# Ledger of designs, part 10: VH-VL binders against Pseudouridylate synthase PUS7L (pus7l)

Target 1, 228 residues: Pseudouridylate synthase PUS7L (pus7l), of Danio rerio (Zebrafish) (Brachydanio rerio) (q1l8i0r370to597)
Amino acid sequence: GFVNYYGPQRFGSGSCVQADQVGLALLKENMEASVKLFFTPEDDDDLQNKAKRHFLHTGNAKESLVLMPAYKARERLMLRALHRYGSGQEGCTRGWLSLPHSMRVFYLHSYCSRVWNQAAKYRLQKLGFKPVQGDLVWAEPVKGLKDATEELSAPQIHVVTSDEEKNEVFSLDQVILPMPGNSVKYPENLLGQWYQDRLAQDGLESCRFRVTPLKLNVPGCYRPLLAK
Below, E stands for the ipSAE of ESMFold2; O stands for the ipSAE of OpenDDE; V2 stands for 0.75 times the mean of E and O plus 0.25 times the DockQ between their complexes.

## First folded at step 5 (VH-VL; framework fv_socazolimab)

Design c2 (at its last look DockQ between E and O 0.20; V2 from the best seeds 0.00; counts 0 for: pae E 10.4 > 2, placed apart)
Fold by ESMFold2, look of step 5:
Structure c2 (fold): chain C 228 residues (1-228), chain A 119 residues (1-119), chain B 109 residues (1-109)
Amino acid sequence: as target 1 above (228 residues)
Amino acid sequence: EVQLVESGAEVKKPGSSVKVSCKASGGTFSDYAISWVRQAPGQGLEWMGGIIPIFGTADYAQKFQGRVTITADESTSTAYMELSSLRSEDTAVYYCARGLYGDYYFDYWGQGTTVTVSS
Amino acid sequence: QSALTQPASVSGSLGQSVTISCTGSSSDVGGYNYVSWYQQHPGKAPNLMIYDVSNRPGVSNRFSGSKSGNTASLTISGLQAEDEADYYCSSYTSSDTLVFGGGTKLTVL
């Protein structure tokens, strides 16, 4: 197969500042920086970019809202909130809260998807084209014993053992990598250390992957290294 | 001036479906957040769900999940609410209500559509 | 049942003040400022009176809103006969949904 990279949809095609940088600012709870990045203009003379430049240069949300084209709904919502509540940390927080949850979480997912892509590249370059000890795979469901319930066990994460590597129990198409979050298991090998170092580079070593002021929780998820 | 005009009253049998329309005039429909709120006779207001037309995705109250579908048609500036598997308890006035996208309140309301479910 | 609790009824005399309460959780009321109040006369659609806890959308300044802890309040001063109506609070919740209180019937004596 081929590497299952996240594509442009996760990063906001056509932006000078990719959505992942907005996501990083949000994870650090720097609401003012996140809004400034959100309004970063492209090098274009169209109405939306003129409105963005006007806001960044003047701080006048009302005037910028008048200039912002009607179809730019999220930009207009942000500007309306900034006009109503001011453009400081509190006003920017209220500006984000005026957007639907899915719009707010998009930026956090954008950052985490970028890290996933980098992890996939690093894993192939450093650990090769076969599963190794410490890689993650889906475990087969099992029934819980001495349990009064009728329920079946949900899929779980299994860490590849040294014996399983030696005996080639798994194939590369079964290897999964985590998208960063607060509820994922990281690989128990060089890639796991890479995740920790990579997040620390951005100042996220102790990040809880929660942005409580914005009602956001980022549990993470798992994505197969290879697509079919 | 923003106005919301709902479709006319409906009389339905149990087990059928009803689809109520809400046509907006004035303003910019893509800026709207349209919600549906019902009120049974002598009862309070109950939020059913809502949609932001430019994003197209609806949110639903847990009570109505699986029975209600809310949609919007930007070309006609009209939102729709369809409630399936009707029972007598669904007899109510159904309001559409508008806020601007990002506001969490409703500043314009339709006059309401009476839906009566009887066998 | 509603997650926002209102008294079933309140009453007041002409010219006096009355306060209607709306109590919820910290995730529904206390932590965030998304409480609104609606007035509804018989046979009519609801009418927005207060939004974002305390803001008026061009209605009489006899209507005021406030919040303390997990309780939002609507105060109506200088009661007039036309204030007799049902009043509902609402809030946007952390689960990305909206809820209404059970409603309060205001009787003007």
Scores: ipSAE 0.007, ipTM 0.453, lowest interface PAE 10.4, mean pLDDT 84
Fold by OpenDDE, look of step 5:
Structure c2 (fold): chain C 228 residues (1-228), chain A 119 residues (1-119), chain B 109 residues (1-109)
Amino acid sequence: as target 1 above (228 residues)
Amino acid sequence: EVQLVESGAEVKKPGSSVKVSCKASGGTFSDYAISWVRQAPGQGLEWMGGIIPIFGTADYAQKFQGRVTITADESTSTAYMELSSLRSEDTAVYYCARGLYGDYYFDYWGQGTTVTVSS
Amino acid sequence: QSALTQPASVSGSLGQSVTISCTGSSSDVGGYNYVSWYQQHPGKAPNLMIYDVSNRPGVSNRFSGSKSGNTASLTISGLQAEDEADYYCSSYTSSDTLVFGGGTKLTVL
């Protein structure tokens, strides 16, 4: 199978706005940095990029708003808020709050997706092409317990044991990786350590994946390593 | 000129689902929010939810959470609203509307789609 | 979701002025300048008349919007027969949603 990477649409196109970096800044509750990143211009000399550059250069939200094309809905909304509330920490916070929740959480997911992609790459490079001890898989519903009320219990995550590795009980297509969040388990092998190190590298070693001022919560999720 | 063209009238039975489409033309699609607003006969406007296509995620009014799904196809500049578990109370005209500047005010509206739920 | 409060109906004579109120809370009208007004004629889609409390998107200058506290107001001056319609206010909310008022039927006498 193919590695089940998150698509580039999560990270922006080309040299454009690094959505993942915005997400990281938000997770760190650095609102000013996040807004600056939000307005990262591309190399193009179109009106939207001129507006972005103007904002970054002058900090003048009002003037930037005048320059910003109408079709740049989220940028205009942000600039409106910044004009109203200022461009400090509080103003930037209000700027984000002026955007729909889906817009805000998108950036967080972008960061988390980036980490997942990197994790997938690391997993395959370092741990090979077979399930190994510590890998995560979905636990097969134990057939035998008849009476358990079919509560669609969230598939239980199982950690691959040494015996299961030896006996090749699972296949690589059954391996799942967590997208970082506050409600996920991490692998109990080198990959788990990698996640910790990777997050620490970004200053998120103690991150709870909650941005309270923005009412954002990222529980995380599991994604198969391979796509069928 | 920006136009929003919605799909045709629907007659549905209770418990079924309906999916209404809204095709945008004459402008950009990706960065504008498309919202769905319904109006029951003789009643007021009710916001159901909205989507910005580039993000692919939708916001919903609490009343419709879990029962409505809003999606968008950027390639066809079309937004969709699917409402499940239909009830007689869901009989209404359903409008798609384009949000301006990312705010929840709408400068362009579809013609409306009449959905009738009857046994 | 609680609708914004509008009078059910208002009436005015030709050439006169009428005001329609829209009352919300600090979580919508009072908290944001994201108030819009729509005009709706029978069997037609709504038309945007006012946005951001007082801005007119190319509509007649007879229509004006204002806000005080938790109440937004639409004023129509120089009433014309064509102004007879339903009017709806709307506001962005702190829950990242939109709410409409219950609508006001304007009758031109």
Scores: ipSAE 0.017, ipTM 0.551, lowest interface PAE 6.0, mean pLDDT 88
ESMFold2 (binder alone), look of step 5: mean pLDDT 89; pTM 0.921

## First folded at step 7 (VH-VL; framework fv_socazolimab)

Design d3 (at its last look DockQ between E and O 0.06; V2 from the best seeds 0.00; counts 0 for: pae E 5.6 > 2, placed apart)
Fold by OpenDDE, look of step 7:
Parts: sequence; C-alpha cells; structure tokens
Structure d3 (fold): chain C 228 residues (1-228), chain A 120 residues (1-120), chain B 109 residues (1-109)
Amino acid sequence: as target 1 above (228 residues)
Amino acid sequence: EVQLVESGAEVKKPGSSVKVSCKASGGTFSDYAISWVRQAPGQGLEWMGGIIPIFGTAYYAQKFQGRVTITADESTSTAYMELSSLRSEDTAVYYCARGDYWSDYYFDYWGQGTTVTVSS
Amino acid sequence: QSALTQPASVSGSLGQSVTISCTGTSSDVGGYNYVSWYQQHPGKAPNLMIYDVSNRPGVSNRFSGSKSGNTASLTISGLQAEDEADYYCSSYTSSDTLVFGGGTKLTVL
C-alpha cells in the first residue's frame, strides 16, 4: 500500500498562507500571531494582497477593510472584528470567533495533520516496514473468547508486543498512527518518543489541544499508516 | 428561510460528465458549507465532498478524488458538483446539503435532489 | 470509504422505544463528537434529527442521541407511525471528511 498522507489541501497548498503555522499559533493561544499569519500576503499585486500588506504594515484594520475586495468574505469578517474590537489578543480572538467553527478548527487540524505526515515518514524510515513492538494496531476481537458479546465490538487499539513482533502476528496494513490530540494514545516505541519531541520542539509539550477562547477541541484520531 | 434548489434531472452516457447546480437562498451563502451527498436507488447516503465558498478549497471523499469537482459561485450563491467518467454505478439522486453556520459536518438544509441516470 | 455500521432493520410497536446503533472506529465516531442522525422518508430528502451526538435541532423530544466508545445510538421513544423511515448516522472522520452509516429501516408494528 501507499502511505496514507494527509492531502496538501490541509496545508493551504498554492497559497502563501501556512495553515499549519496558523494552527500552531492558535494552539499556543497566540492570537495576534495567528491573525498576522492569516493575513500573510501572496506575491501577487492584487487588491486583496495589498490589503493584507497594508494591515501587516500598519495594523490599521479599518483602512485594510476598505482595500479588501468584497469577495474576500473571510478576510473582511476578520478585519471587521479587528476594527471593532482592536488588534490585540482580545480583538484577534473575536476575529477568529467571527468565522465558522469549521474554518477555525481547520487550522488546528492542519497542524496536526502535518505532524502526522511527519510521523508516518519517521515511522517507516526508522522502524521499517513491519509492525514492531510498541506500534499501535487495530486488533480484531479475538473470536475465541467466549464472552465476546455478539455486539461487533469496535476494533480496539492494541499495542504490539515483542512476541507479536517476532511471530509477525500483524501486518503493516494494520498499523495506525495517532493524529495529535488530547484523547489519543501514542506508540510505545521510538515513534512515541518522536511525537513527544516533535511537539516539544513546537512548544506544545504541555498542550491540551484545546483552544478554549475559540471553543476548539482537538481530540485527535487514528489514521492507518497505509492506504489500501 | 433557507432554501436549496438543485438543477433538473440528467441522463448521461457512460464516460461523459455531469454538472449539477445548487442555488442557495435565505442566508449568507459564503459562510456556509455546501456538501454533496448521493443516493443510489435503494441504497444509502454517500458523502461525496463539500466546500465552504469563502474558503475556496473543496474537500472530497477519497472514493471520488480526482473524478469529482465541487465549486461555488458566491456572486450567484450557487454550488456546483461535476462528476466525470460516469459509470452506470453513478446512477443516483444527488443532494446538495448545507450545514449549520458554525459547522460543516451536519446538514440541516437539503436540496430536493437531482436524479442522474447513466445509461448506454 | 467504509460506511459506519448500522443494523439493516429494526422494528418496534407503537408507543415502544427502539434504539439504532451506529458503530465506527476511533477515527470517526470514537474520535469525535460529530455524530449526526438523519431521518429519510421514501422519496424525500433526509431530515436532520440529531447533531453533535445528542443535540436536537428543534425536533421532537422523542428522539435522543448518545455515544459510548465507537458506537453512537439513536433512541426513539413513544414510537409513532410517522417514525417509520430510514435512519442514517454520520460522523466526521480523521480525513476531514464525512461518512454515513449504511442506514437502518425502522418498521413500526
């Protein structure tokens, strides 16, 4: 199979906006930084980019709003809020709150997806192409245990043991990686350590993946390493 | 009141493309997410993809990646779904659906559906 | 994209309660509280009944939603004839997509 990477759409491919960086700023609750990143201009010399440049240069939301084309609704909503509430931490918070939840959480997911993609690369490079001890897998309920209540028990997350590694009980297709969040288990091997280090590198070692002021919560999830 | 009005029924040949439109009224089109969901005869609902017009970039189900294109025209408050390389299995009712203002993962308004028939 | 697992059919008598299950994985139902339920009558578009696992968008209080682990549930109390329909669950996925269940046909006896 192929590595099950998150697509470039999560990262704002084609735009100068670094969606993952916005997400990181939001996770750090640095609202001002997040807004500045949100208004990162492209190289084009059109009105929207002029407006963005003006805002970044002057911090004047009102003037920037006048320059911002009407079809740039998202940016205009943000600028309106900034004009009304200021460009400080609170104003920027209000700016984000003026956007739909899905648009806000998108940036958080962008960051988390980036980390996942990197994790997947690391997993394959460092731990190879077979399940190893400490990997997470979706384990099918062992048919033989009597008390298996007929209820098709949802696949449980299982940590691969040394014996299971040796006996090749699982395939790489069964290996899952967590997208960072507050409700995920991490691998119990070098990959788990990598997650910790990676998050720490970004200043998120103690991150709860909740941005309370924006009513955002990222529980995380599991994604198969390989796509069928 | 929010209304979603879809284009009329389509009959297409295999290998061709179909483009269905969904015009929204009664709300701020740009800030809402429009999704496309299809339903084959006697089958269940299948999410194809969605778009938030102001976001611009559409998201697709993996199954339809590369074959479906979802676009939005903010000036006309209209969303479009184009499906290419049509097959008989694409015969279905195609729904556009809008989520809550703050959410794009559930749909409180639906179009009437567009029947697309793919036949030789 | 694999559909969420629902029973193909459920039945109940008038006035009784029925529960429809929706089972997914930790990457969808189990990973998020973004579970929705839809009611669909024959030849009609779906109607939103429940969102965010348990919230009702102005629908009858006879409909309620819950979640445990990777399984979400729709409970319909005080069954009425009009409740006979197909019911679909949906969930947000780790791929930032949506997935529907296979649907459940509810028959009111």
Scores: ipSAE 0.024, ipTM 0.587, lowest interface PAE 3.5, mean pLDDT 88
Fold by ESMFold2, look of step 7:
Structure d3 (fold): chain C 228 residues (1-228), chain A 120 residues (1-120), chain B 109 residues (1-109)
Amino acid sequence: as target 1 above (228 residues)
Amino acid sequence: EVQLVESGAEVKKPGSSVKVSCKASGGTFSDYAISWVRQAPGQGLEWMGGIIPIFGTAYYAQKFQGRVTITADESTSTAYMELSSLRSEDTAVYYCARGDYWSDYYFDYWGQGTTVTVSS
Amino acid sequence: QSALTQPASVSGSLGQSVTISCTGTSSDVGGYNYVSWYQQHPGKAPNLMIYDVSNRPGVSNRFSGSKSGNTASLTISGLQAEDEADYYCSSYTSSDTLVFGGGTKLTVL
């Protein structure tokens, strides 16, 4: 199996798209920076990229809206909000609210997915190719009775113990890593410290993983280290 | 090559519940919103709600708040819609639907529909 | 419960054009560019014809969409017999929900 990295879909299309950096700006509630990053142009001469360059150069949302092709619905609604409400924090916030919830949350997921990919790389480099104490695994599903009142599966996170490491109770394909969020458990080993330090590098040491002005919450999730 | 396959037709008594499944194939299940839309006989389409599986928290049309529960199981790539306290007017075809990678406001992939009949 | 307003039926002759309207409010059709149109033949699941007001997902260019104020429109040119179907609009709302119109039955004469 190979490492289960999040692929390009989580980071957007195009060579200059920086969806994870938009997500970081949103987590820090720096709405102005997030909008500048959202408008990062490709190195092309087409009309949408000319409109993006015009906005970044002039700050003139009305002129940029005139240049932005009609099919670029997200960009046009963002520019419309900036024109109507200004390019400050409020205008940028209203611009994001013009996008559907799923589009807003995509950028936060992009950042968290980048951190997950980096965590997977670090874990293999520092902790090797066998489960170690402090790794996370899914607990064995509890099989319930067939009656309608019992839950059939309620997966729980289990932390690998030193005895379980010594006895090789688990295999590497059972190891899971968290995507950062407000409702995940982090590994209880060097990887856990790495997550803390990595988020702190971006100024997120006290991050709630919520962007309340945009109605966004990132509880996090768990992803197997190895793909099947 | 996205495909949504729903569970089979159901006949239910008033006051009971129904749970319809929607198994997705093609693409990464956790990255796509799964939505539920129903259609009563001879009537129009009615959006019920949806879920983005990786979040585990569903969102619902106001009409269905408190009666509908939408869930997802990433390990089986399956979404579920459960409607409780069934009434005869809940007789309908129930569709699951999905849009592009991150979109939950238009649907280019639809399940075949599940007929739920509520009668005494 | 809040449905967008569509005419119950429209008709047109083979080869002609027909336009179906979809009227909402500033909190949905007027406030967003996230209007979609679906075609539904009897016994079949809906088929996406237009999204984001005017974008075609690989369907015939005989289908076009537009919006003015709180009203979106689907125009079908060069009417063919197979265009006879029910048509639904939908829109994203300020409550982060989706709403459908009541549907329009198109009859090709």
Scores: ipSAE 0.135, ipTM 0.654, lowest interface PAE 5.6, mean pLDDT 86
ESMFold2 (binder alone), look of step 7: mean pLDDT 91; pTM 0.934

## First folded at step 9 (VH-VL; framework fv_socazolimab)

Design b14
Fold by ESMFold2-Fast, scan of step 9:
Structure b14 (fold): chain C 228 residues (1-228), chain A 120 residues (1-120), chain B 109 residues (1-109)
Amino acid sequence: as target 1 above (228 residues)
Amino acid sequence: EVQLVESGAEVKKPGSSVKVSCKASGGTFSSYAISWVRQAPGQGLEWMGGIIPILGTAYYAQKFQGRVTITADESTSTAYMELSSLRSEDTAVYYCARGDYWSDYYFDYWGQGTTVTVSS
Amino acid sequence: QSALTQPASVSGSLGQSVTISCTGTSSDVGGYKYVSWYQQHPGKAPNLMIYDVSNRPGVSNRFSGSKSGNTASLTISGLQAEDEADYYCSSYTSSDTLVFGGGTKLTVL
């Protein structure tokens, strides 16, 4: 099959800041930077860009709200909170809290999805097109899972052993890669070290993947390397 | 020049509800916060809540949470305040008031006030 | 909810100055610059006199506002008969609400 990349819609469009940069700022709990990135103008002639530029230039949330098109509901909710609480750390935090939970999660997921796409590319370029020792696959069901509900039974992962690699027990379509988070296991090979280095490059080497001011937890997840 | 015109006086029975209107003219309606402030006879001013019409979200003083509903109709440039489960203590003049362009925390324009009397 | 504390009444003579206090907490008057003052004549809606602690919306410079800690003050200099009215302070709160003071009746002697 094909590499199971996250699509461009996760990352925004145009030549302006991508949604993943907003997510990175949120993971660093830099609410002021995240809001400035949120209001980065798009690479188009949309009327929202006048409002975004006005806000970045003046800090005047009320005037920027007047200029913001009616169909930009999330931008308008953010501006309302900034008007009420100011554009400092408190106001920016309240701005994010005024947005639907799904929108806050979207920006965090945009960052983590970009890292996952880069991990998939690295995995294939450096470790090739077959399962190798240290790769992650879904584990065989344990006896307890037969009687458990979905809530009580989580998919287990298995780390490919050297004997399993030698005996070709698994195929590449069984390999899963983690999306970064606080509740995922990283591969026990060169790819696991790559994740650690990649997150450190963005200043996240000690990140707990919790955005405490927004009451968001980022547990991470696993995604198959190849699409069916 | 901005003008706020409120609906006429109301006489209501205890347990009923009242809905007061505030029609804005002479400026942009949707982006300005409209607040409701009441004053019982011989008493002081009491903030009840407000709405920014373009956002469709209202905010309420704790005392009125669950009893007051503030709404806005952008097509008619009209804000509404509905107060339910009326008691004699709700007898008051009810004002709508609008902030200026730069702040929702003070009111440069006020309606004329609507007298609501709750009696049996 | 607790109202901001104002004296019930103050008095001053024509041409003199008077100061009205408005005391709150660090979660309203003490925490934010969003303090305003209103003048109300009998039977009329309030009129804005001061906003953001000390700014005038085009009213006479005889009216001035200030704030120290949790207390805001309105000072009226050169008292005139027409200044006789009720005065209310108002502040933004940390709960994203507004609160008014109990009001002060100014008598010009």
Scores: ipSAE 0.005, ipTM 0.415, lowest interface PAE 13.9, mean pLDDT 83

Design b16 (from b2 with heavy chain S103T)
Fold by ESMFold2-Fast, scan of step 9:
Structure b16 (fold): chain C 228 residues (1-228), chain A 120 residues (1-120), chain B 109 residues (1-109)
Amino acid sequence: as target 1 above (228 residues)
Amino acid sequence: EVQLVESGAEVKKPGSSVKVSCKASGGTFSDYAISWVRQAPGQGLEWMGGIIPIFGTAYYAQKFQGRVTITADESTSTAYMELSSLRSEDTAVYYCARGDYWTDYYFDYWGQGTTVTVSS
Amino acid sequence: QSALTQPASVSGSLGQSVTISCTGTSSDVGGYDYVSWYQQHPGKAPNLMIYDVSNRPGVSNRFSGSKSGNTASLTISGLQAEDEADYYCSSYTSSDTLVFGGGTKLTVL
């Protein structure tokens, strides 16, 4: 098959610039940084980008809201909250809480999926095109698990053993990679070490993958390395 | 074309549990929020909860907290809604619904509905 | 009661316009621009007519949405026989949930 990369970060038909950096700032609970990144303009001179640049330059949510087009409901809700509650940590938190749950989750997922894409590239470049000791595969079919929930997946995971690698028990299309979170198991090989190093590089070595002010939990998930 | 196909009708006893499935086809499953909405005979629509499969975190209407569990299985592109401690008032058609990409607040696509009857 | 208030019924003559109101609070309709409207014919699943207060998902431009304060409105112009149905509003809430209105039965006279 081919590598099962997560696609570009989008909301509806539009791309969201800096979505992965917004997600990282949210995981660090730096709400002010996350809001500044949220208003990153595209290289365009239309009204929405002028409004975003005005906010970044002045910090004036009220003036920026006047400039923001009516059809940009998400951006307008954020600016309304910032005008009402200020542009500090509390106001930025209330700004995020004014957006639908799915929109907040999108930014966290944008960061975690970027890490997953880099992990997939690393896995193939460093560990090759066969399952190796320490790789993760499904231990049990999802069908038939009695108490499986979206937040619990460790009972479904099997770690490839040295004997299984030598006997070629598994194929690459059975290998799964974790998207970072607080309820996932990492591979027991160089890829697992890569995940820890990669998260540490972003200051997340002790991250709980929970954004308490926004009432968001990031359990993580598993995605097959190869698609179709 | 995106299609949501729900499991068949159920007849249950008071105090039991029911688990309804919703299989998605014709699009990406994981990145689309899926909600459950019920409708009692002759009554209006009532939102029960939703899930974003890629994150697996479910969220629920206050009325159903503690009684409803919404889950998703990305490997089979199937969402589930389990309702426990069934009462006669839970007799309804149960719909699964999804919106456009990352949308959890409006629904373009609806399942055909699953009739759940709670009686002796 | 439903969280959002709609009239139980409304009627209009063929070719006329009707407006259906949906009244909430500052924690739902008044607080967010995430109001949707659904049409439901007997025995069928709901069909999306309006999202984000005023956007159409490809339905007839005879259907339009608006919002003022805590009240959203669905207006159907050039009323046709097939418009006879139940109409439901919905809104996102400050509790990260959705609420529906009680529904309005539209009769085309």
Scores: ipSAE 0.177, ipTM 0.687, lowest interface PAE 4.6, mean pLDDT 86

Design b2 (from d3 with light chain N33D)
Fold by ESMFold2-Fast, scan of step 9:
Structure b2 (fold): chain C 228 residues (1-228), chain A 120 residues (1-120), chain B 109 residues (1-109)
Amino acid sequence: as target 1 above (228 residues)
Amino acid sequence: EVQLVESGAEVKKPGSSVKVSCKASGGTFSDYAISWVRQAPGQGLEWMGGIIPIFGTAYYAQKFQGRVTITADESTSTAYMELSSLRSEDTAVYYCARGDYWSDYYFDYWGQGTTVTVSS
Amino acid sequence: QSALTQPASVSGSLGQSVTISCTGTSSDVGGYDYVSWYQQHPGKAPNLMIYDVSNRPGVSNRFSGSKSGNTASLTISGLQAEDEADYYCSSYTSSDTLVFGGGTKLTVL
């Protein structure tokens, strides 16, 4: 198969060119930084980008709102809140809360998807094109009494053993990689260490993947390394 | 369903104070802003102020600053508007109104109104 | 005295269209896109018809809102008898307050 990368929409196409950096700022609960990143302009001199530049240079939400086109409804909602409550931490928090839940989640997933894409690339470059010890796969249901002891309402994870690697029990298309979150298991090999190092590089080594002021929780998920 | 229920009609003497209540049911009380809007007989709508319960922040129209106090009690899902130093010109129907999405720039749910009459 | 100017009354015939204006300054209607419109029937609380200049909160698409400079407008098409009511505009102001228009009585002929 081919690598199952997250597409470019996750990285700011259509609304914000720094969507993954917005998500990182939100995970760190730096609301002021997140809002400045939200208004990052594209390399264009149209009205919406003039409005974004005006806000970044002046901090004047009222004047920036006057310049902002009607079709940029989410940017206008943010500017409205900033004008009302100021551009400090409280105003920026209220700005985010004025946006739909799905939009707030989008920025968090943009960051986590970026990390997943880098993890997939690292996995193939460092551990090759066969399943290795410590990789994660979906657990296969077992028949009889063994099934009765498992939590069956949620996907079960199995860690590839040394014997399973030697005997070529699994194929690469069965390997899954976690998207970072508070409810995922990381691989028990070099890739797992890479995730820890990557999150630590961004200051997230103790991150709970929960942004309480914005009513957001990020449990994480698993995605197959290869598309079928 | 979201519903705002206001307290009953009041008759007050000049110089006294009145406190009107607005009890919210349905939905989460803390998710929205509550504003107070009055209407004198035969006159238009006049915004008095609002409160955002989750932050405890109240703010007021200049005309009422120092004479109106808006509060909220999250444990009972009730907002209050207290107006002091009553004059005959304060005779009006007083509405509470709920702002959508943490905004009181517009109101999609309104109380039934409380008539306050200021007379000797 | 209201800060926003509305005509005191407007009239239209069944099936026709009518437009109600709401004029302010650059510090309210002209400065922000936070204009709302309310319909009030006698003895009733106001009902939201339009918010943020042109958005409808699930009301009939016969009601539409627009803005040009310092003037916002509510247009009602296909007039029906039940549209007869008082209409109020409202705008956010540069002082972080709300201001209402004086109201317009719509008579359906």
Scores: ipSAE 0.007, ipTM 0.432, lowest interface PAE 11.7, mean pLDDT 84

